VHH binders against q94cd5. Designs and how they scored, part 15

Target 1, 317 residues: q94cd5
Amino acid sequence: IILQFAPLNSSVDEGFWHSFSSLKLDKLGIDDSPISITGFYGPCGHPQVSNHLTLLSESLPLDEQSLIASTSHGNRNKCPVPGILYNTNTVESFNKLDKQSLLKAEANKIWEDIQSGKALEDPSVLPRFLVISFADLKKWSFRYWFAFPAFVLDPPVSLIELKPASEYFSSEEAESVSAACNDWRDSDLTTDVPFFLVSVSSDSKASIRHLKDLEACQGDHQKLLFGFYDPCHLPSNPGWPLRNYLALIRSRWNLETVWFFCYRESRGFADLNLSLVGQASITLSSGESAETVPNSVGWELNKGKRVPRSISLANSM

## First folded at step 3 (VHH)

Design s33 (framework vhh_vobarilizumab_d1)
Fold by ESMFold2-Fast, scan of step 3:
Structure s33 (fold): chain B 317 residues (1-317), chain A 120 residues (1-120)
Amino acid sequence: as target 1 above (317 residues)
Amino acid sequence: EVQLVESGGGLVQPGGSLRLSCAASGFTFSSYAMAWYRQAPGKGRELVAGISSGGSTSYADSVKGRFTISRDNAKNTLYLQMNSLRPEDTAVYYCAAEGLEYFDSYFDYWGQGTLVTVSS
């Protein structure tokens, strides 16, 4: 069976548009150069808010101090994700943006980070995103469209099995894994590191480690899983971040199969009944290069259609 | 839950015809775009033909005028009529569906494929 992924949806807080309007009026004027921004997602998994990447007022850097503060003490429920904003000064320019080229350019940056090893040092670059926008400050209305670049895996990844983590781990292992995951999320050093290794020893002791430490984990475990913060809550579908993660794993390590761990939280704590463990076949086709850039997808659907979102803040301004 | 099952492949001589079928189940077939892909020995997978939920079609330049993609929403079946077959058409043909909540109308392989061999 082919592994399927739950897509991300955008959520833009009113505070983001307030901050952007101030930036545009005070500094940008007619300058439509791309702007580096930070989005946020988390492994909350609540049905009503799952699969969201959110822009907040702090998504736009106000100054060097604000940026330093936001990266020093991560919010447990908000993992920062790098992104880029392409704002246009007219609706006509917005409509003329080459969406395919912008998506491909962003996907190429992710692929370069995978090939260079940057993604092993800073895996938060894997779910990188972009947004195009047009701000009509006379009407206090905003037109925007998100893309969450994701690689199309060819050949597709075959799912061997997928089950709740609570069914995969023994009771003793589950307690150890939950505790280790809570420690990882509570640490200011690792709370914002959304991709990691889960190792369980023969005595049922779990440890969480950085992806770059994979070599040190070889042969010293009973179980080794590739874990990630999963914004999805569905028992049948891993979230969107797994797509680029599998592209990284397929490209970097010569593995025939992989065990992955979809880390999900309930009320800010590890929830192994919501979290999933899966096994997938990631073998490349004979003659295919692991270094060739894959095709990419990622433009957000608006109520099932590929069209921009619009919002008016006239009543709240 | 979602299943795509291809059939109709086989050995055919150059200039011959074949009709491929893909039986879909587990989703509302009529609401999704469908496509045929192929993979020749030693080559990557390529898009052959696509059809939207509304019936609009597109074709690779190499098959235009020879192949026809169609769908029967009442039977949840996708078809590929292949005429004037050439040795270069030899490949495993895959049925693909636009996934649930997928972006950019990209198609993932969900069928097992059916082999088409064109040779004398």
Scores: ipSAE 0.000, ipTM 0.165, lowest interface PAE 17.3, mean pLDDT 82

Design s34 (framework vhh_vobarilizumab_d1)
Fold by ESMFold2-Fast, scan of step 3:
Structure s34 (fold): chain B 317 residues (1-317), chain A 119 residues (1-119)
Amino acid sequence: as target 1 above (317 residues)
Amino acid sequence: EVQLVESGGGLVQPGGSLRLSCAASGFTFSSYAMAWYRQAPGKGRELVAGISSGGSTSYADSVKGRFTISRDNAKNTLYLQMNSLRPEDTAVYYCAKGLEYFDSYFDYWGQGTLVTVSS
């Protein structure tokens, strides 16, 4: 069976458009240069960014201290994602953007980060995104279109098994994994990253480690899973962040199979009945290079159509 | 029960044209995005063209302007019109039932049809 992923869904907070309009009126004017922005997502059940890659008022501009304050106080961290905004000044320019070239450029950046090892040090670059936009400030209306460059692997990843984490772990292991995940999520922004290793020792003790620590985790008596924060809630489909994660794993470690952990939350805590454990086959074709750039896809559909999203704030002003 | 049957491949000279067909059965054809993939000897599979349930199309740079994907929901058939064929278009062409357009995730693959472009 071919592994199927829940697709990226985007959301743009009204506050983002207010902040963007101020930026455009006060600083950008007719300047249509691309702008670096930060999107946010979280595991299923996150109170601020549930199930979506979200643009918030704080997406423009990114202030590192403000980001730390917004993520570390009161709530568990929402995951920052680097992105690029292609702002256009006319609807004609918006419609004429070469979407394939933009997608390929961002995919190449992700692949460069995978090959250089940057993605091991900072795996938040894996769900890199782009958005194109047109703002009609006279009408307070906005057109926008998201893309998440997602690698299409050849051969495609096949699913060997998938089950609730509560059915995979013993009772003792489940308690340890839940506690370790809660501690990881409660840590600061530099530690609480959305891609990580879950290690369970023979005495049922769990620990969460950074991806760069893989060699230290390969002892003989451990369960080892590649974990990620999963925004999806579906019992049979891992969320979209797993797609580029598997590309990283295939490229870096030449593994034939991988155990993965779809971390999901409920009521602000680890939920192993909602979280999933799966095993996937990620083998390369005979003669295929692990360094070959995969094909990518990622432009979001609006209700099954290849059209941008549109919103009016005239009713909210 | 889900079946995709490709046809229309063959030998053609450079600059020639071919029309591929894919007969679909076992699912509600009109509700799904469909795609054409190809695989040349010694190469991986390449997405050639995609079409959404609503009729929106997408093409690989290498075939844009030369190939046209279309669908006939009444006949449960997917088409690929290939014009100005080049030797590098030589490949086995596969019909694929996708989950979502632009997501390129295929649920089922057909058996393929061979296209050879040579003099």
Scores: ipSAE 0.000, ipTM 0.153, lowest interface PAE 13.1, mean pLDDT 81

Design s35 (framework vhh_vobarilizumab_d1)
Fold by ESMFold2-Fast, scan of step 3:
Structure s35 (fold): chain B 317 residues (1-317), chain A 119 residues (1-119)
Amino acid sequence: as target 1 above (317 residues)
Amino acid sequence: EVQLVESGGGLVQPGGSLRLSCAASGFTFSSYAMAWYRQAPGKGRELVAGISSGGSTSYADSVKGRFTISRDNAKNTLYLQMNSLRPEDTAVYYCAKEGLEYFDYFDYWGQGTLVTVSS
C-alpha cells in the first residue's frame, strides 16, 4: 500500500540537438554557463512514450522570429516545464561534474518555491528538471544525463485506494468532469497549468480551479480533488509529477489525507477510464521537519544502467 | 509492468529462521539494485538490506550478522535469509527495486510478506 510511481523517462528530439549545436556554434563558443530551457509533457499519450518529458528544438532559447517560423505539433500535447541545461565543453568536465550537488541545488529551488508560495501561483515549477550535456560537434555526437528532482517523503506516502475515475464519479459527475477538463486543457497555456483543483458540487457540476483557490473552494463542494496532468498510462502507477505535488500538499496545507486525480487523455480528449482517482495518506511534518528540505532523487537510468545517454546525428547531416 | 512478489513469511519462534523470496518481472533484473524493507505495526518503513547489481551488500545495524541478502539473476529472484530472529523483527517485509536515483532509493514495492516472531 505504499504509493508507487512509473519510471521517469526523457525524450530528446533530434531537433533539440540541432538547435543546441547552432546555439553553441553561433553564440556560446566556450561559454559553459547554465542555460534556462523548457521541457514539454502531456497527459498519458502512447504506452511507448509513457511518463516522458520531451525536449524539442523550441526548448532552447530562441528569438521571436525563430519561434514564429517554427511549426507546432499542437497546443494540447505541450505543457511547458522549466529546466536548466549544464553544457560542458570537454568530456573531462562532463565526467567530473558533481551530479549530486546539481540535483540538490535544483531540489532546493523547488523547495524554496513551495515554501515561498510561488508553487501555488505557478505550479509548473514542481516538475523542474535538469540536463548535463557534452556535445562533440566534430563527430555530431551527444552525451547527456537527465534528472527530475523528486522529493523522498519519509515515511513513504501510503495508498488507501486507487481506481479508474469512471468508477469513482457517478455518470452525471463523470460527464461534467470530462467537459470541465477538456475546457481547462484547451485554455491558454498561461492559465492551463498541469496542477489544479477539481471541485464537484452536490448537483454534480464540476469546476477546475487554480491551487491558490483552495480556501475559496472549501465548504461549497461535495468532492474536492488535487488534479494533475499524468503522463503515465499504467492502471496502478501515477506518473512522476505526483511526487513533488504531494510534497507541496504536505508542506502548504498540512493535509494527512488527500484525494488526487491523475488526468489522462485518449485521442486528445479526457478519458476517465484511463484517468485515476486515488486517496493517499501522508505523514505530517512538524516544526523542524517542515523547514528541512527532504532528501531528493531523480537521475534517469539508461536501460537500467548508471551511464549517460549517447546519440549520434552524423548520418542525419 | 514492474512486478515484485514476496513469499516465505510466517510465524516463527524466537531464535528461529526464515528465508524470504521475491520473484521479479517486467524489467531486466540483473541491471538493478534490490532491497528489503520492513514495516512493523505502528512504525515507519525501515531499510533492512540492500544489494547492488554487482552484488555488493549493505545492512541495517539491527540485522547485521543475522540477515543475509542475496540474488539469483538466472531466476530473477531476490532472497533474504533471516537467522536468530527476535520479536522486534516482527513486520511486513517488502521487496523493492531501485527507482529514480541509483542504489540509495527504491520506489517500486511488492505486496509484502508478514513475518511474526512470537512464542
Scores: ipSAE 0.013, ipTM 0.246, lowest interface PAE 8.0, mean pLDDT 81

Design s36 (framework vhh_vobarilizumab_d1)
Fold by ESMFold2-Fast, scan of step 3:
Structure s36 (fold): chain B 317 residues (1-317), chain A 117 residues (1-117)
Amino acid sequence: as target 1 above (317 residues)
Amino acid sequence: EVQLVESGGGLVQPGGSLRLSCAASGFTFSSYAMAWYRQAPGKGRELVAGISSGGSTSYADSVKGRFTISRDNAKNTLYLQMNSLRPEDTAVYYCAKEGLEYFEDYWGQGTLVTVSS
């Protein structure tokens, strides 16, 4: 069975458009240079909020103090994801932008981060995203395209096994894994990163470590899994962050199979009944290059159609 | 809605030939790369052959010289000509569209090819 990933959807809060309008009117004017922004997602198992990458007012900070304040805030426990905003000044420019070239360029940045080792030091770059927008400030209406660049792996990854984490771990292991994950999530942003290693020793003690520590983890452990914060709630499908994660794992290490851990939460705590453990075949065929950049996909469709998303805030702006 | 419908599979003796077809609809066929994958009993899916929007082709080492991928943009159809078939070519064959506008490649339902005496 080929591994299938649950798509991530955009969720743009009206506060984001308010902040962007202020930025455009007060600072940018006609300057259409790309802007670095931050999106947020979380490992939530509830259907109503799953599979969303959210843009909030704090996604677009206007100064360094605002950026520091937004990154230190603990009120909303969401994982920050780097992104880039391409705002156009006219509807004509918006319609003429080469979306395929922009998607490919962003995917190439992710691939460079994988090849250079930057993704091991800062794995939050794996779910990088981009937005193309047009703001009609006379009408307070906004049009946008959202993309979540993801690699098309060749050969595709085959799923061997997928089950609830509670069925994979013993009761003692599950208790230790839950505690370790909760401690990881309660740490500061330098340690609480969305891609990590789960190691379980022969005495059922679990530890969570950074990806760069893989060699230190390959000692006398009973289990070693590649974990990630999974925004999906479905028992049959890992969320989209796993896609680029597998690209990293395949390109960096010579492994035939991988055990992965889809970390999911309920009420802000680890939930091993919602979390999944899977095993996948990631082997490359003889003669294939792990360093060749894969093809990429990722443009969000609007209700199955290739049209931009649109929002009007005339009654609130 | 993207739809891919494979046909042309069947039972064939070793050394025989088959031509698989994939009828595509719901997208601008000529703009996308297309591929054939296969899944043998008890094994994972593997890429067999690919063709770009411009017509350049690539093949798995196991089928080079025996299989030919082609496309007919006027008919929105992808083909796989399979010659000198071997028992190890027995598999369900899938047509796939490159998902440039979405997260995943689109897959058809597949067509079974059995190579046996």
Scores: ipSAE 0.000, ipTM 0.176, lowest interface PAE 12.9, mean pLDDT 81

Design s37 (framework vhh_vobarilizumab_d1)
Fold by ESMFold2-Fast, scan of step 3:
Structure s37 (fold): chain B 317 residues (1-317), chain A 121 residues (1-121)
Amino acid sequence: as target 1 above (317 residues)
Amino acid sequence: EVQLVESGGGLVQPGGSLRLSCAASGFTFSSYAMAWYRQAPGKGRELVAGISSGGSTSYADSVKGRFTISRDNAKNTLYLQMNSLRPEDTAVYYCAKEGLEYFGESYFDYWGQGTLVTVSS
């Protein structure tokens, strides 16, 4: 059966729009050049990012010190994700943006990061995003639309099984995995990255490791899972970040079968009843080349439709 | 803009065959994976079969060996050949597109109206 994913949703705090308005009034004026920005996400149940790729005031840094401050850790880290903002000065310019070309260009960046090995060193590039926007500063109203580029693998990945992590692990293994995940999440931002390896020894001892350590983690009598922070709550579907993760796994290690771990939290801690373990079958396409980018999807749906979001902050400004 | 129109349903006796069609418009058909879902009276939607843009197929265990999904990119049409039909195959069959929306979720704006298949004697 084809593996199916829960979509990723966007959230934009008022603080972002305030910072953007200041940037536009003080520095950009009529300059509509694309702007590099940082979004934040985490596993479902994260109090600050709430099942969303979130833009905050610090998403749009104005200087180097602001950028450094935005990488500091909180109680439980929200993970920085690179993105690009296509700002337009008129509704007409917003409407004429070539959305297909913008999505493809951003997908190409993810593919290059997979092919170059950057995604192994910094896997936060896998959920790379873009947003197009129009700001009407006279009315303090904003029109925007997110895309979360994700590869359409051909042939598609097949799901062999999917179950709560609590049903996959023994009670002893579950205790060890929960403890290891909580320790990983409590580490600083250089360690607390949203894509990782979970290894469980025959003694039921779990450890979390960086993706680049895969070969060191392998053993014939160990469980080894590809873990990721899953922003989704759905019991039957992995979240959107798994899509590009599987593209990386297929490209880098040429594995035919992979165990994955959808890490989810409750009340700020690992929750293995909400977290999922799945097994996927991956077939390398005979027509695929390392240089060729797969087809991509990812424009966000608003109430089931492909339309921009709008917000007015007139009463908050 | 995106439209999916199913056809080919009808009343058929157990052991019979039907071929369902889905005419697609408003998007580049050849670039997207497609699927057939069904919904029996009083039950939720069930994935029946899927086909990738490259032609790779997958099937629910209940229909393996009996149903065949295929596509004609020149005609922008998805097909489901149903053989050895059983009373439990009675359902409304829906055409669905993978892509921007969640593949397993029934988003009405990207689903067809469905075509009824009734298997009875």
Scores: ipSAE 0.000, ipTM 0.243, lowest interface PAE 11.4, mean pLDDT 82

Design s38 (framework vhh_vobarilizumab_d1)
Fold by ESMFold2-Fast, scan of step 3:
Structure s38 (fold): chain B 317 residues (1-317), chain A 121 residues (1-121)
Amino acid sequence: as target 1 above (317 residues)
Amino acid sequence: EVQLVESGGGLVQPGGSLRLSCAASGFTFSSYAMAWYRQAPGKGRELVAGISSGGSTSYADSVKGRFTISRDNAKNTLYLQMNSLRPEDTAVYYCAKESGLEYFDSYFDYWGQGTLVTVSS
C-alpha cells in the first residue's frame, strides 16, 4: 500500500488581506518584490479546521515588532511556518508566472535546509509554503494561488501498518506518552517545535526529544518514533507535513523502515485515540542518491478545480 | 501495495504505431489522475500525457495530435496510443499515478522499469 497524505488547505483570514492592502498602499506601491511571510498550523483540534495552514494579519512584516511578535509562544499555540508571497501588480503578470518554477525553487530551499542540517535545528522549515497573489485595490478583490511544496519520493514510501496510537501503546505506555506530549505542548521552549522524537523505555516511561538528539535516543529504549504535529483528523491518512519529514529522515539516516507518530489533539489535549502510529518503508533503490533533489508537488486546488481562489472585501474595508 | 505494470513496448519503424498498457493495482484506480512519462538514454524523464479521474486529457507539445491517452476504470488499466512514431520517441515509457494534492500537469509517482519503445529506420 502506498502511503497517502491528507493535503493541507489554505485558510486566509480577512485580517491578512486588510493588512496586505495597508502594506501595499502605505509602503509597497508598485513594488512587486517577493515578501517573506509567516503562516501558522498546528495539530488537529477540531475537524472543521483540520488540515489548514492559516494566514493572519500578523503574517505580514508590517514592521520589526510585528516580525518579532509572529514568534508567538504559549500553551497550545499554532506553529509559525516560513513562506513567501509573490505579489503581482497586473492580471497579466499573475497569469504568466511560471508556477512550476516557483514551486521547484521553494522546494529547493527546503532541500537545502535538509542537507545543511538547518531542518534538524528548526524543523518548522519543513512545511514551507508559497502564495501568488493579484490585488485589485480599486475593487478590493484578491486572487491567489497557494502551494505547500512537498517531495515526491522515488521509490514511493510504502505503508506497512497504520493504527490508532492507543492500539499501538499499552495502557501504561499510552498514559506516559500522553503526559509527555502535553508537557511538550505546554512548554514555551517546545510548544512550537512540530517535529520531534518519541522514545519509550522498558519501564513504559516516555520521553520527547528534539530531532538533533537522535543519538541520545538510540540507547536504552523499547520504542523510538518520529513524531510530528499532525493537522489531519482522518484515521486512514497522515497529514501533509509527514511528506517532507520522510524526505528528511530518508536523506539523513540510513533506515529501511521508520516508525512515525501522528500527534493529534482533542479539546486542547493529547488524544491517543485520534493520534496514529504507522510504520513505513523508506528504502532507497539501487542507483538512487540520497543527495539528489526529489520532484515536488503541492499546488492547492480550489474546491477540486485548478483555478485561483478569489475573495472580495468591498463591504469590509 | 501500489503496483503499476507497463507493457506493449517494442521495436517499430518510423511512422508506425504502438499501444502501451499499464495495469494498476493496490488503490482505487478511478479516483486518481494518471500519466505517462518517458526517459530517453542519457536524458531526464519528461511528462508526455496525463488524464484526470474525470477523463480530461493533457499532452506535451511534442506529442499532441500523435498520442492519445485513455483509461478503462472497469479494468484498472491506463493506455497510450502512439501514432506516427519518430526516432525521437525512442525511450523507456513509465506509467504514473497522481500523488496527493497535485494539478494534472504536476509531478506523479511512477514505478517499475517501464516499457522500452524503440523507433528505428
Scores: ipSAE 0.012, ipTM 0.203, lowest interface PAE 9.0, mean pLDDT 81

Design s39 (framework vhh_vobarilizumab_d1)
Fold by ESMFold2-Fast, scan of step 3:
Structure s39 (fold): chain B 317 residues (1-317), chain A 123 residues (1-123)
Amino acid sequence: as target 1 above (317 residues)
Amino acid sequence: EVQLVESGGGLVQPGGSLRLSCAASGFTFSSYAMAWYRQAPGKGRELVAGISSGGSTSYADSVKGRFTISRDNAKNTLYLQMNSLRPEDTAVYYCAKDTSGLEYFDSDYFDYWGQGTLVTVSS
């Protein structure tokens, strides 16, 4: 059975377009250079925010202090994800933009980060996204299209098994895993390490570890899973971020089978009935094929069609 | 040259009202879209409200239902009526002119030409 992934959808808050309009009018003008931005995964278990990457007013580089204060302090909020914005100054440029070249360029950056070891030190680069846009500030109308660059592994990864985490872990293990995940999410590192190791010892104690610690963990733990923050909610499909994660795992450790943990939240807390544990079979690359960047996919479909999203704020602000 | 002079700012209690004015000169006021922006200390500038040459209006979500933008083409003046003011509305408010006018259909810029007017909302 070939492993199938739950797709991501975009959501752009009206506040994002207001902030972007201010940035364009105050600073950018006709400068169409790519802009680094931050998107946010919503908490799992809520239909309106599940499987969405959201752009908010604070997604743009206006005030770094505000982002730190809003995301790292108090109750758990959305998980930040790095991205890049390609705004065009005309609708003609927007329509003519070489979308495949942009997707390939971003995928190549992710691949370079995997090969260089940067993705191991900062795995937040794995789920990076891109947005192309056209903002008609005279009409207050916006056209945009998201891509979530993801590698196509050849041959495809096979799914050996997949089940709710609550069915995989014993009651004692589940309690320990939930507590460890909740403690991890409350840490200052949550926003920068959305990919992690879940280790469970023979005495049913769980701990969350950095990916770079894999070799240190392998000998001492009865269960070792590759965990990731999964914004998706589908019970039979791991979320989209697993795709680049598997590419990293294959490239760094040459593992033929891996246990993975799709960490999902309900109302900001670990939910092991919603979270998934699976086992995947990966065909190892050899020779020149091991060094070649894989093909990439990731352009968002709008209700099954390859059409950009459009919104007018002229009558809605 | 283009000149925009904001006025009407001041100290007001939460729940109070203020009316800002922007006196425009150096261009054909009636031909351009106009906007109000604000900037709180340590924050970036944000669009508050916009009005087209034809009078169509738009508002930021944070002020919708509380603020009203209007224009008087005979007096070359832009207004912002601010009702139900909140401490979060404390900022310097700037008047901005669209750079392009009716003849430039693929450009969408605004220029800031005023020094701004300070609005302080405190209890």
Scores: ipSAE 0.000, ipTM 0.076, lowest interface PAE 23.3, mean pLDDT 79

Design s40 (framework vhh_vobarilizumab_d1)
Fold by ESMFold2-Fast, scan of step 3:
Structure s40 (fold): chain B 317 residues (1-317), chain A 119 residues (1-119)
Amino acid sequence: as target 1 above (317 residues)
Amino acid sequence: EVQLVESGGGLVQPGGSLRLSCAASGFTFSSYAMAWYRQAPGKGRELVAGISSGGSTSYADSVKGRFTISRDNAKNTLYLQMNSLRPEDTAVYYCARSLEYFEGYFDYWGQGTLVTVSS
């Protein structure tokens, strides 16, 4: 059985376009230089916004007064994700941009971060994304393309098993894992670190550790899983963040199989009935090098169609 | 078990027509985008035509206006109607399943069916 992932959905807050419009009118003019932006996601805790990566007004280069004036937004349990915005000044430029070349460029950055070890120190670079936009400020309308560069592994990842975490862990282990995950989420140092190790000792005590600590983990009578914040709620599919995570694991440690943990929440707390534990085969092709960048995909479809997404602020103005 | 089985290939003269079929099983066919690829002798694989789960189609410039991709969700079957065939259309044609939210991602391929255009 081939491992299938729940799709990424972009969500762009109205305030993002207002902030961008102000930036374009006040500073950018016709400057089409790429802009660094930040997106946000979290483990599944709200069914209606499940599986989204959200662009908020705070994602744009804002001054300190703009940040101070910010009001309460939808979800405060946010994990920041780096992204890049390609701002085009004409419909012609928007339509002529080589989307595949831009996708490859961002995928290459993720691959460089994997190869250099940066992804172990800062795993938030794994879900790196890009946006291509065109703003018609006379009509207050915006068109955009969204992409999450995702590596295509060859051979494909095979799913060996997948079950609720509550069925994988004993009752004692489950309580310990839940407590450790809640502590990880509650710490200012780790709350926004979306990829981590879950270790369970022979006495059923769990600990959460940074990815870079894998080689230092005690192996004697321990369970060791590669965990991640999973924005998806589906019982049959891990969320989109797992895709590049598997590329990192295969490249860094050259494992044949991996145990993974899809961390999900309900009511702001760890929910092991919603969280999943799976085992996957990630065998490396003997004829291929782990050093070569894999093929990548990632352009979001608009309701199943190959057209840019559109938003109008005319009703808000 | 996901299976894609192509059929309908054969020898045809230039200017002729062929209809390829791909029988899909082991998954919910209507939920996936599907595509036809080809590989000519000594060349890499080329995307020929794609169709979304909703029925939107796309074509390579080399076949636009001559080939038509279609699907029958009730029969779990993908089709490629090929008209005005040229010698350069000679290739093994592959049916592929795609993840619709990721353009260009194809996770299953059929065994292929050979199309030879020659007089």
Scores: ipSAE 0.000, ipTM 0.233, lowest interface PAE 11.1, mean pLDDT 81

